VHH binders against N-glycosylase/DNA lyase OGG1 (OGG1). Designs and how they scored, part 1

Scores and structures below are computed, not measured.

Target 1, 365 residues: N-glycosylase/DNA lyase OGG1 (OGG1), of Arabidopsis thaliana (Mouse-ear cress) (q9fny7)
Amino acid sequence: MKRPRPTSQPSISSTVKPPLSPPVTPILKQKLHRTGTPKWFPLKLTHTELTLPLTFPTGQTFRWKKTGAIQYSGTIGPHLVSLRQRPGDDAVSYCVHCSTSPKSAELALLDFLNAEISLAELWSDFSKKDPRFGELARHLRGARVLRQDPLECLIQFLCSSNNNIARITKMVDFVSSLGLHLGDIDGFEFHQFPSLDRLSRVSEEEFRKAGFGYRAKYITGTVNALQAKPGGGNEWLLSLRKVELQEAVAALCTLPGVGPKVAACIALFSLDQHSAIPVDTHVWQIATNYLLPDLAGAKLTPKLHGRVAEAFVSKYGEYAGWAQTLLFIAELPAQKTLLQSFSQPINKLDESAEVNETSCDTLKP
Structure headers, positions and changes below count from the first letter of each chain, unless a header shows other numbers; antibody chains are not in Kabat numbers.
ipSAE, averaged over its two directions, is called F for ESMFold2-Fast, E for ESMFold2 and O for OpenDDE. V2 adds 0.75 times the mean of E and O to 0.25 times the DockQ between the complexes of E and O.
Where letters were taken out, [cut] stands.
The coordinates of atoms that the task and the answers printed are left out; those that the model quotes come from them. Centres of patches stay.

## First folded at step 1 (VHH)

Design a1 (framework vhh_7pa5_2)
Fold by ESMFold2-Fast, scan of step 1:
Structure a1 (fold): chain B 365 residues (1-365), chain A 123 residues (1-123)
Amino acid sequence: as target 1 above (365 residues)
Amino acid sequence: QVQLVESGGGMVQPGGSLRLSCAASGFTFSSYAMSWVRRAPGKGPEWVSTISGSGGSTSYADSVKGRFTISRDNAKNTLYLQMNSLKPEDTALYYCAKDLGYSDYDSEYFDYWGQGTQVTVSS
C-alpha cells in the first residue's frame, strides 16, 4: 500500500465545459456593463510599489492570467480588469472590461492591491531592522502581497496541496467556470468567483470527475463546514481579519484539508494577517541560513516551526510575512534567474520601447 | 541548497529525438517526485510529465503521451526525458522541477530550480 503520490492521483481535465449549473438571475439588481473599447487609466502605484511580474505569477493567486507581453488580467467580484506596465510610465495602468460600475471597479482594484500599504515604507523599515534585507531588496522592488477575497483564496489553496501550478490552474479554472462569465481576453475565459451557495450545489463526485482526486472531499467538506457557521461562512471568514494570527490559523485548521502552511497562506493573502509565515522545508532552510544559523542542519520539529515564525516577526515586525516573501525569492539564485526569465525586463517586452543616448551620456556620465 | 541543472537540448528536425537530463543536488533525490515543465516563447508554463520518487509511477500531458518517456536514476541523482517524434509545437525551454511531497502548497516558481534547456524543432 503505497503512500499517495502526484502521479497516482486522478488527472485534471485540460478542458472544463459545460457549466454545471443553470444561470441564476441576481435578485439584487446588479447590472453588468461590458466595455467595447476599454480606456486605460493610471493607478497611484509606481514600479517601486507594484511590479506586475514580481506580484502576479508568484503563486499567491491562480485566477490572474498573463494576457499580453506586459499585461495581466483577472476578476475581482463582478469586475473584469487588466493591468499593464509600459516602459516610460510612472505608474501601473488599468482598464475595466466588465463591471457594475467603473468607480466600484477602481475601489475594488485598489483594495485587492493593498494600495493603502506603502511598499517603499515597509522595505525601508525592514532594511533599517535588518541591513541584509536591504542588500537583497535593492533590485527586487514592487513584489506586493495581494488582498484577496477569503473564500476565493481558501478554495485556491485547497487546490494547491501537493500540486504544481499548471494542475492547480486547471482546478482553479474549473471552480471559476461555475461562476458568472464576465468576458474573454487573449483566449482566456474570465468568471466571477462562484458564491458559497453555488459551490454547495457541486457534489464531491463532480469534483472527482473533474480530476480533483482527494481534494474533492476537502473542498466539499470545507464548503459544508462554512455553510454550517453561525452568521454565514463568508462572515465567519471575514471575522478572522479582526482576530490575532494564532486564533485565525487555529480556526482555519478546523476546515477539511487545511494544514498549518495552507492556513498561513490564506491568512497572509486574504485575512490581513501580515505576520503570517508559511513554514515548509524551503522556509526552514532560509530561516536557518538567514535568522537561525545555530539550527542549520537540525530537523524541523513542531516547536521549531513556531520558532521560525517568531524569528521572522522578531526581525521584521507586524509585516513579517511580506519580508519573508521577498527573502524566499532572493535566497534562491536558480529560482531568481528563472523568475527573471519568465518576467523579462519591461523594455524588452515592448516593441515600441527605445533607448536613446543623450549628449550628456556620451560626454560626461 | 537545492540545485537542478538541465542539459541535452538542441535543434532537431520534425520527427527527430532528443534526451534531456537534469542533475540534482542538495536534497535526498529518491524521496521526491520530479517533473518536467516547458515554456514556449510568449506562452505560460506547461506541465509535461511527472515521475514518483521510486520511479514506480509516471504521468504525462496529453500532448506528449506515447512520444515522451520520463525516467530517473536515483543512484546518479539524475532525471531524464526521452523525447521521440518531435513536433514544431514541442519547441520550448524545458525545466526540471522538484515536488516537495507535502500535502501543503508550495509555489511552482520555487520548485523550478534550474535555468532550463532549449529545445527547437524546425525544418
Scores: ipSAE 0.000, ipTM 0.136, lowest interface PAE 20.0, mean pLDDT 78

Design a10 (framework vhh_7ubx_2; at its last look DockQ between E and O 0.34; V2 from the best seeds 0.00; counts 0 for: pae E 6.0 > 2, unsure alone 63.0 < 65)
Fold by ESMFold2-Fast, scan of step 1:
Structure a10 (fold): chain B 365 residues (1-365), chain A 122 residues (1-122)
Amino acid sequence: as target 1 above (365 residues)
Amino acid sequence: QVQLVESGGGLVQPGGSLRLSCAASGFTFSSYDMTWVRQAPGKGPEWIATIGTAGDTMRDDSTKGRFTISRDNAKNTLYLQMTSLKPEDTALYYCAKEGYYDSSDYEPFDYRGPGTQVTVSS
């Protein structure tokens, strides 16, 4: 007995394809194999489909590390992988450091990268709907939305509440260290994300001593709430991939520490909710400048979060969250500086201070 | 209403020590996490440390062995004790109040002060 949909809008549940690979979960029964010198293989995602610096260090995940000048490494369940992208390469390359099998790692990686979704087609559509998007997209190609494990995503974004990237990263690293160690790359330690059971054995005081502050009670409270779910917390989270966005967000907001923005992040980055719009101060600035100018200067409220989400979906459609992700990335300091260098003449503004060789000649009283 | 005023900066020799203070007013100081950040000329802000309401701390790895964050709730004052100072520590140092809302951004500081300059010269 499944709950009826809150709207008459058609559901695709009966035609939903299984994931490209099974959901990434901790593997307790299968043997892990570590590779001392991993071989690199092409992943068949071009730079227009995936650009690593526009995908990994942008706040979608805090568990992937820059392990080389053009290399990022992270874990997907029991798989420790690296991605490498050289200027002029036709495709992104990957290698597997630790895994249950090479084929399982490849399938998990493609699933994690939403590889079935054509970024080129989405960006062509967005550019037709918004010429400003097309202008930004010219310089920021390959910004891809990831498909993360929902528990892993949820805990990461509970750490993000009113926080900075450096501190979020330290908090997420602490949580990650509670899981099975898979390997070390470039001085970083990599762990399989801990199970819900493992997380339930960590006290609020342990999180507080690790510097989590008020977020400690939200993490332990959420873990407890998930354990109380009928059928199990992981299965409850995964079930939100099969409901409408409004139902998924409402369900997530019942969890301690999950407000509208955090719920939208979890929905977009792990629950196949491609129209979810995480509204923070940067997205609010974008929305009031370009979509809702009448609200410029107003304070963002939970009620206005819904108005912003509606405006993005009205403009960009079913994949509005992917469009929003690029617009958000464009506002990050590193990318904003780069965009300014591309869109501005590299000339002094006041090169000529003299007009007809005359100026204010008498400065003395 | 919220006001943060940093002090204690100045010129110091490499290997020296400084104690920065941040006087807070206009809010219930004991109810908020407090943060120290720094910004060197031409660079973005760099998080140094945060102290929670229960006195729990989290520090950046690059400075955690040399810098200690603390608070005095009775005086509404945040401190940063800096030891073994290096030329690379030269920056404007800010204290910041972190809000209690459901969302974050990449500069999540609800309010920060005007800063205090630290210059480490040979």
Scores: ipSAE 0.300, ipTM 0.676, lowest interface PAE 4.5, mean pLDDT 82
Fold by OpenDDE, look of step 2:
Structure a10 (fold): chain B 365 residues (1-365), chain A 122 residues (1-122)
Amino acid sequence: as target 1 above (365 residues)
Amino acid sequence: QVQLVESGGGLVQPGGSLRLSCAASGFTFSSYDMTWVRQAPGKGPEWIATIGTAGDTMRDDSTKGRFTISRDNAKNTLYLQMTSLKPEDTALYYCAKEGYYDSSDYEPFDYRGPGTQVTVSS
């Protein structure tokens, strides 16, 4: 009796179709409005509250271009704007070249400029604390600290580390070119700063080919680290606006290529850390000359960076980073030349024009 | 000790060519980005070009097409080939070493040599 072979039921391999990737929600192409003829509007900042040459070309940002005699253009998120100061104007004027809305652009610009912070009040306080500051402040009116996007600021300062302005600018221009084109002004192309996602698609090799050298690995490494942050890299950076300075700096220093100085720059210029003190060679010199003379001849170390920062905060208080920024600007070559011109004693024109009273010899009759 | 010694400067007529050399010692030359800068009388330092460790280059636009930066790691030497020289190119030319960021130490970020004088005149 031949036992019937059990018919092996074919195991229906249920090919679980991979779940249909959720429909890519159409990135609502935010309709950017390009304005044909730039209309200029007054900004509610006087020249004493904002001076463009003392704000933009001062090492805070490398994305703003000089597009006129006293005109600077740049992007704030999706907004392309220009600022100008005309001789005799009481206020800075702005125009919007491209934006989601003119009102949104204005608000973004005011935020970017820290417009709610009064330089008059700060400088009054600083001048009471430091007469030397008071003297410099008379000649350097309107030097503001910018409130940048943290990602934009971070990438710029990774580029700026141990670098020169011309090269930094080229590097930052390359990074900027990866973003959405917003317009052209005076021969310059302006882009929205690329997203973290867009940056993540650029290889270290591509950055090296673009001339980034050793900084290429720091950019890619930092971008990767930010992408790995729970809740997102941009959100993580923005969260550092709400923590204490030491925590913000410590967090930033975990990123590739970010040391104490770079972290302090990012903290000051993007994370509302107004007491952050970026200590470079110039600030070190200021500190050793005026705050910590005992450190004269020492080499700057991370520990001494902290001591210098503490000395600034002790002297100037909660907004010590703003004071530091002015003192730094005063050390820039262009400003030194200007300041020297004010210290030259007006050579008293020797009024010794001896009025040679030519005695009209009265011809005697 | 890090040493950089520039050579190859001199007097040249407009339209002429010069090749500058920078001999490097006291560090692993191949591991650092190297830069040429110049300083004309009464002007600040001007960046010319940088060459990375991978041979990548970045250059200022003012000298683009006329100046070429290169390196020979076997000879620990940086070069600047200059062509179509102009009077405006008259300056002291410096070789500079760019340091890597180190989170542990503030190393001197930039060493430069004493420079070599380039004078472009008829």
Scores: ipSAE 0.591, ipTM 0.842, lowest interface PAE 0.8, mean pLDDT 87
Fold by ESMFold2, look of step 2:
Structure a10 (fold): chain B 365 residues (1-365), chain A 122 residues (1-122)
Amino acid sequence: as target 1 above (365 residues)
Amino acid sequence: QVQLVESGGGLVQPGGSLRLSCAASGFTFSSYDMTWVRQAPGKGPEWIATIGTAGDTMRDDSTKGRFTISRDNAKNTLYLQMTSLKPEDTALYYCAKEGYYDSSDYEPFDYRGPGTQVTVSS
């Protein structure tokens, strides 16, 4: 057993807080435009640069939903968008359902997708450094690392530790509901992620009643710690994009509920720290099997996170986190089964490529 | 010191019902969230439901309407009422105590029982 981390504030144990106030409607601060029948436009990413089932239902975000057989929808700031990959269209298509402007939504979407980074160039480089990567990459194209808002990413991953995808998704849906409702698609409600101020108005008891368990204390503690940062908590998080990885991880680990794995997730998925390695049991198995065999049989500890991260960076370079993300996806049950089938004559394996089966099996353990 | 002992499993036909129990001792049961998890042969652990100290619940959608978690704090016992059982529900079912969380913990739970087998077949 491990001791709980200290919180940044005294617990409120003897008071009852009033019910949550409704979210502030942003239409008074900025105008949102809803599109009734949205038009679809090509995005400048081909299917080899972006494959939706290898990007969204893979555990880097819990706020994107499969809204059709070939469609995923989600929010980026005030923008509600959908992406789809139509048969016969080499480019991924997008549409904007709600935004401050169509141009702002397009720019936010490209930024969110890290569109300036070429997977083709990265994967060519990784394949030269590791033939095993080259073999896997031939079958698993378009697994992008997203560039998420740091607060949004932080709160999602506080929900994720020692937890399962189904419960994480329900927790993240509750947090999302605290923000402004932007629209409904395929029976799913979509909200702008709540502000730090809005989050600060939710008590530990309210999170516990919503089913967050002991994570409620870590969320409220972290929100309070961020609000206490000089210059503002959002600004403090954004500033970590401009420091070296080890400094960013150390800073994040001062927050309640944030250890090395959660810090690495936030760094990789929101802070431009492309060499960050979120070490979990799959990544540990990859590392001990292929990179650090002298550690086979040892238990993963916080001290060993650094050893694993260094091994990946030594092998793959400054984008090692992108390489690790693909290797992680390849070890998931659905993808592992598909990859093994390539040693046999192929008959009717449609369920294993860009379909619901892949999304259902991702990050299951 | 902490002890969790599951019971109530067994063989049942499709469409049948079972009530699982988890007897808890060695800690103040009413002060902790409690969870049911199952593990089918050849698969990883699968979360079923969690019940909080105030009786609030969260459950997996795949068993919604069929499985109900409850607790009796006076008897230090956690329950899982299962109805409309399917062959896919065949698994080892165990309860777990949530009493401590550290973000570096890669184990599914701090404490769990040995489990009770549920087998759904003709």
Scores: ipSAE 0.097, ipTM 0.574, lowest interface PAE 6.0, mean pLDDT 80
ESMFold2 (binder alone), look of step 2: mean pLDDT 75; pTM 0.742
ESMFold2-Fast, scan of step 3: ipSAE 0.203; ipTM 0.627

Design a11 (framework vhh_ozoralizumab_d1)
Fold by ESMFold2-Fast, scan of step 1:
Structure a11 (fold): chain B 365 residues (1-365), chain A 124 residues (1-124)
Amino acid sequence: as target 1 above (365 residues)
Amino acid sequence: EVQLVESGGGLVQPGGSLRLSCAASGFTFSSYAMYWVRQAPGKGLEWVSEISGSGGSTKYPDSVKGRFTISRDNAKNTLYLQMNSLRPEDTAVYYCARDLYDILTDYESPLDYRGQGTLVTVSS
């Protein structure tokens, strides 16, 4: 897909004619400031609190790109930012390419990173509850759960249903391109995520032509359902941060294309529901290895989804979703091959199998 | 209304060949990737081929690679599967599909963009 050109409106110094339409109040918008060569600043998160390759390419977001050997870039509202982490550096550094203000970008980034939650304290608590977790966590420090915008998160995980990472990424890139262009980094185009109103003007057929398949109907249906919410769809989604997990999941499952697993992904990654457990066949395998050994080798059924979530919460408590995320990352092919990079067979690996292992399985029940 | 109509199945001897066809209507055929999947008696669905909208890219699993060839005629809105060196294990109902995941997920068949299928029996 080619980037859409911005529409410019000609300025008219003065116009005097009979009213063909009533006067409208001008919409005041914040000015965006773009920086050609941004300066890098320290972000006060050590490698034990945030490790970029354990956080961004793990399937919790598809809007952030690896834009260098040690660099990830993405957008948070109107802010285009990059994060870098050099081997041997204790702290992560960031820069701002486009923003309404540098301070607003910093605050948005810290919020996006759940920076008020101490990962070291969570890992210590989980390690006390499960020594096996402690051994694993020693090698996977800095695997952090992000705090995404709920609309962005919802649309991304609607794209994830029965899908692979490469196709999800293309679909998410298509949706992202509908928003305001903020800049280009390392050949990637970055956009502010489109508004609910902007999304409502895209037809199901347009999504289908873009390769969304059956998900096109779910995205348009969900956008329509959100627009029908009293008080607005964004406000309705944000209200789910203030309810119990069961109520949040039930509310999300009323949306077209949102099943329990997709709802749990949205709840964990955008709604402050830290005990949400997205259950797929991969998480089922983890659960039977760590929490439910008596069920090892049994097939996951819909009735067993709740049992897996209950087992994680019983073991790890209020932040069980963060514990689940670490255990999931430990099973990703990239982590499993770390010590075996020299021993890989010359034969092609199944690329689909490799890309389908994510923090939230792309398969819907 | 999206319609997919498969044909060309039948009884064939091991080592034989068959050509399946799928007539598509109700959508802009050239804008969509197309798929062939199969279901053997008493077994689940298995993906057997994929072709891009332009026909420029094709994909196959190892089980049929080198024996099966997917092709399309966008002017005729028709998808084809050329099956060579057929084996008893190729015995299945073969389905043409626009949305692969609609038919691979029994729990989610929100859109039935698949045909009725065509039976291929490879006699031992």
Scores: ipSAE 0.000, ipTM 0.216, lowest interface PAE 13.9, mean pLDDT 79

Design a12 (framework vhh_7pa5_2)
Fold by ESMFold2-Fast, scan of step 1:
Structure a12 (fold): chain B 365 residues (1-365), chain A 126 residues (1-126)
Amino acid sequence: as target 1 above (365 residues)
Amino acid sequence: QVQLVESGGGMVQPGGSLRLSCAASGFTFSSYGMSWVRRAPGKGPEWVSTISSSGSTISYADSVKGRFTISRDNAKNTLYLQMNSLKPEDTALYYCAKDEGYDYVWESYDTYFDYWGQGTQVTVSS
């Protein structure tokens, strides 16, 4: 295969190339093609550029599922795709279960993965700015910030306020089920994320009956506010990719249920705002241990939120949100245990975990 | 309509014990996690404990860990909080809340819940 990636890597210091835009046209007669046994293709992202367990189960999205020991599946617009990392392969592989076109699915996936942004260049820059970061980056390479659809990202993070991962996932699955069913993989149902128009037809009472609680009012209020935007709500959200971070956050905070932390999540994960810092109790602990030791033991307050964001940006620059994401992942229990075993090969630990996950009790001969 | 009715509060001396109950109605109790939240006079709400829908996952605030025990009876639609070794600092109105979940990683400046009961007063003094 001789469709090589451009030899020139994206600049990360001043001018950044935008990710590949998916070539999906919203037409009334969009035809979907489903594949019963999809073929796997290489994605040209090495394990140092993308490591699935450091990217997908980290709280930046709740719509992707672990569908095998080494496999994650999710939807990007009308495309239902799986990613896998086989031991011994040089690159991540993907397959397409349902799509309007296999080529549009590939382009949508590369855009979703921020594939034009070099993790190697980012981690080199962060390691030069902080030698302690270099030690963590060596063990946690492939942790990547995703580029999600802004409406999909917004609704997911409205569900995240004062909530746990299991409950967020249940609520996000309910919202997802309102969209077009694309297929089932490993017992999980996958849906195209519902349109703004489809969401507007769901009442606050229906969301409350589904267990959304006070978030029901925020979701319906936000949907209504977006529908009222001149030029359309989707277009308004996408326009926030073109403004400065402070303006994007201020605009998002006008939406019901969107506070500074939720706004920073939406900005970082869907609006190309790479210096956005979502500050919660966990990020506060990281900041006081790592950047602001004089504030260790103090309680996080709204005024201190801005100081934490400033400290990360001052140290790591334009891509401070990516640096913060890696430091956050390093503090997750599974990754923290791995770092304590730093003298052991990662591949051997992954093999042990994979054997436990791939129990074949139901397999024929 | 969701209804949460707390009971079991009262006056107790330091080192004493109380058992709080919350009777739930108007929703499928066995399908939701439940929490206890308290509010001391002139203070904001403080999360105390959470129990999953099945009862298999339980969490406590550091201030009460080892002294308080949360439990539930899904057949009776009732949540409990057994409070032992009570301290003056435990003096508060105790609320039963239909749980949206609580995770230390996503703690906000203000703790909000979908539905709160009317509360039951616990006073620890000599």
Scores: ipSAE 0.000, ipTM 0.158, lowest interface PAE 14.9, mean pLDDT 79

Design a13 (framework vhh_7ubx_2)
Fold by ESMFold2-Fast, scan of step 1:
Structure a13 (fold): chain B 365 residues (1-365), chain A 124 residues (1-124)
Amino acid sequence: as target 1 above (365 residues)
Amino acid sequence: QVQLVESGGGLVQPGGSLRLSCAASGFTVSSNYMTWVRQAPGKGPEWIATIYSGGSTMRDDSTKGRFTISRDNAKNTLYLQMTSLKPEDTALYYCARSDYGDYEGDEYYGMDVRGPGTQVTVSS
């Protein structure tokens, strides 16, 4: 079998009786509204539910930028938004720079932040299962897993394999620039992520000239594979939110350039697969120190990858990927420096260098 | 001294299977990105698969369903399991320690150390 077919997802046309007389209507282009001096509004997420430095520069995404001392900015579909978190505020604040509607931007932002999932309740549950987790969680509150668009997430993690943060960022910025320009903030250019159709018009040679190397053929190959999906590539990717984790990972691994760790990153960060565990050498070290001490000092084998995932799920349950994310962040040098910066004035480490250690395939040291 | 030595190649009939091995010395495969590359007669090198230090893999779509890259960290050895072999798979197969990416130009693999290769011939 060259491409295992995923379990078919019932479409509206196959599960619901079609309307009596379906009209063919053109989709009207939505008008974008840009705001030069946006107003800030409170977002109903406290510091225990969302802490920006523990969420955005952790390698979940490369499309969000630090646009101020306490500010992160990025795009969600046609919406260009900023988030800020003042030390004295009870909640995160947001503003909208460009959008089809401010109300639509707020709803998209809450969805993107997995706002329906109570981080405080998850941390409480994990702390009851593991008192060591409780000690770490006391000082690392608000490390939230995002709910990204699957195409956007997939392309970002295809860029991340065997690569450094600076090169990943350059490649992701190149792909982003293929989409509609929404605005500039603090010297960064922001674009709506390009459509599958737009991506299909970019040649492998164009990606190679942009510095993608061997990843150029995986991106173009993946775009072609998605376009060939019955019902459309975006719909196929979204359908993976409704299947079991093993099926989602297997389906993703049929795409050119997607290995098991990259598939687990995509599953956790965009497909509601909350028990997905991206295993690399760093996560192996954490697992042997934290859950599997009998294997401390042993070398990671393909069979032990599954055992690491099983250990996390056995300990933390359905949301094991969220627990693993906190444990990973807690071991990063930049995070230790960040924690010290909240307590005592210190010189900060280069946080861009640390982002790669939290996501995708890790770089040469 | 850093060295890679491939073995396991040979003559095989179409539809057959082979397992290639790559023994590393002077460095640890589990601490590096390891790659399999092939070069068919009269053609340039073609990337097959990479296994990263953490154990995740990246595979070429044209061989993904037939070829599997793996490693045994205890033996410091890289493997390529090949099934359903075709005449088009005839090539010299190399293992390599991979760089973190390719640079501008025609260099597609970013390899810094390569073995001498092992010949695979699929009769047609």
Scores: ipSAE 0.000, ipTM 0.150, lowest interface PAE 17.9, mean pLDDT 78

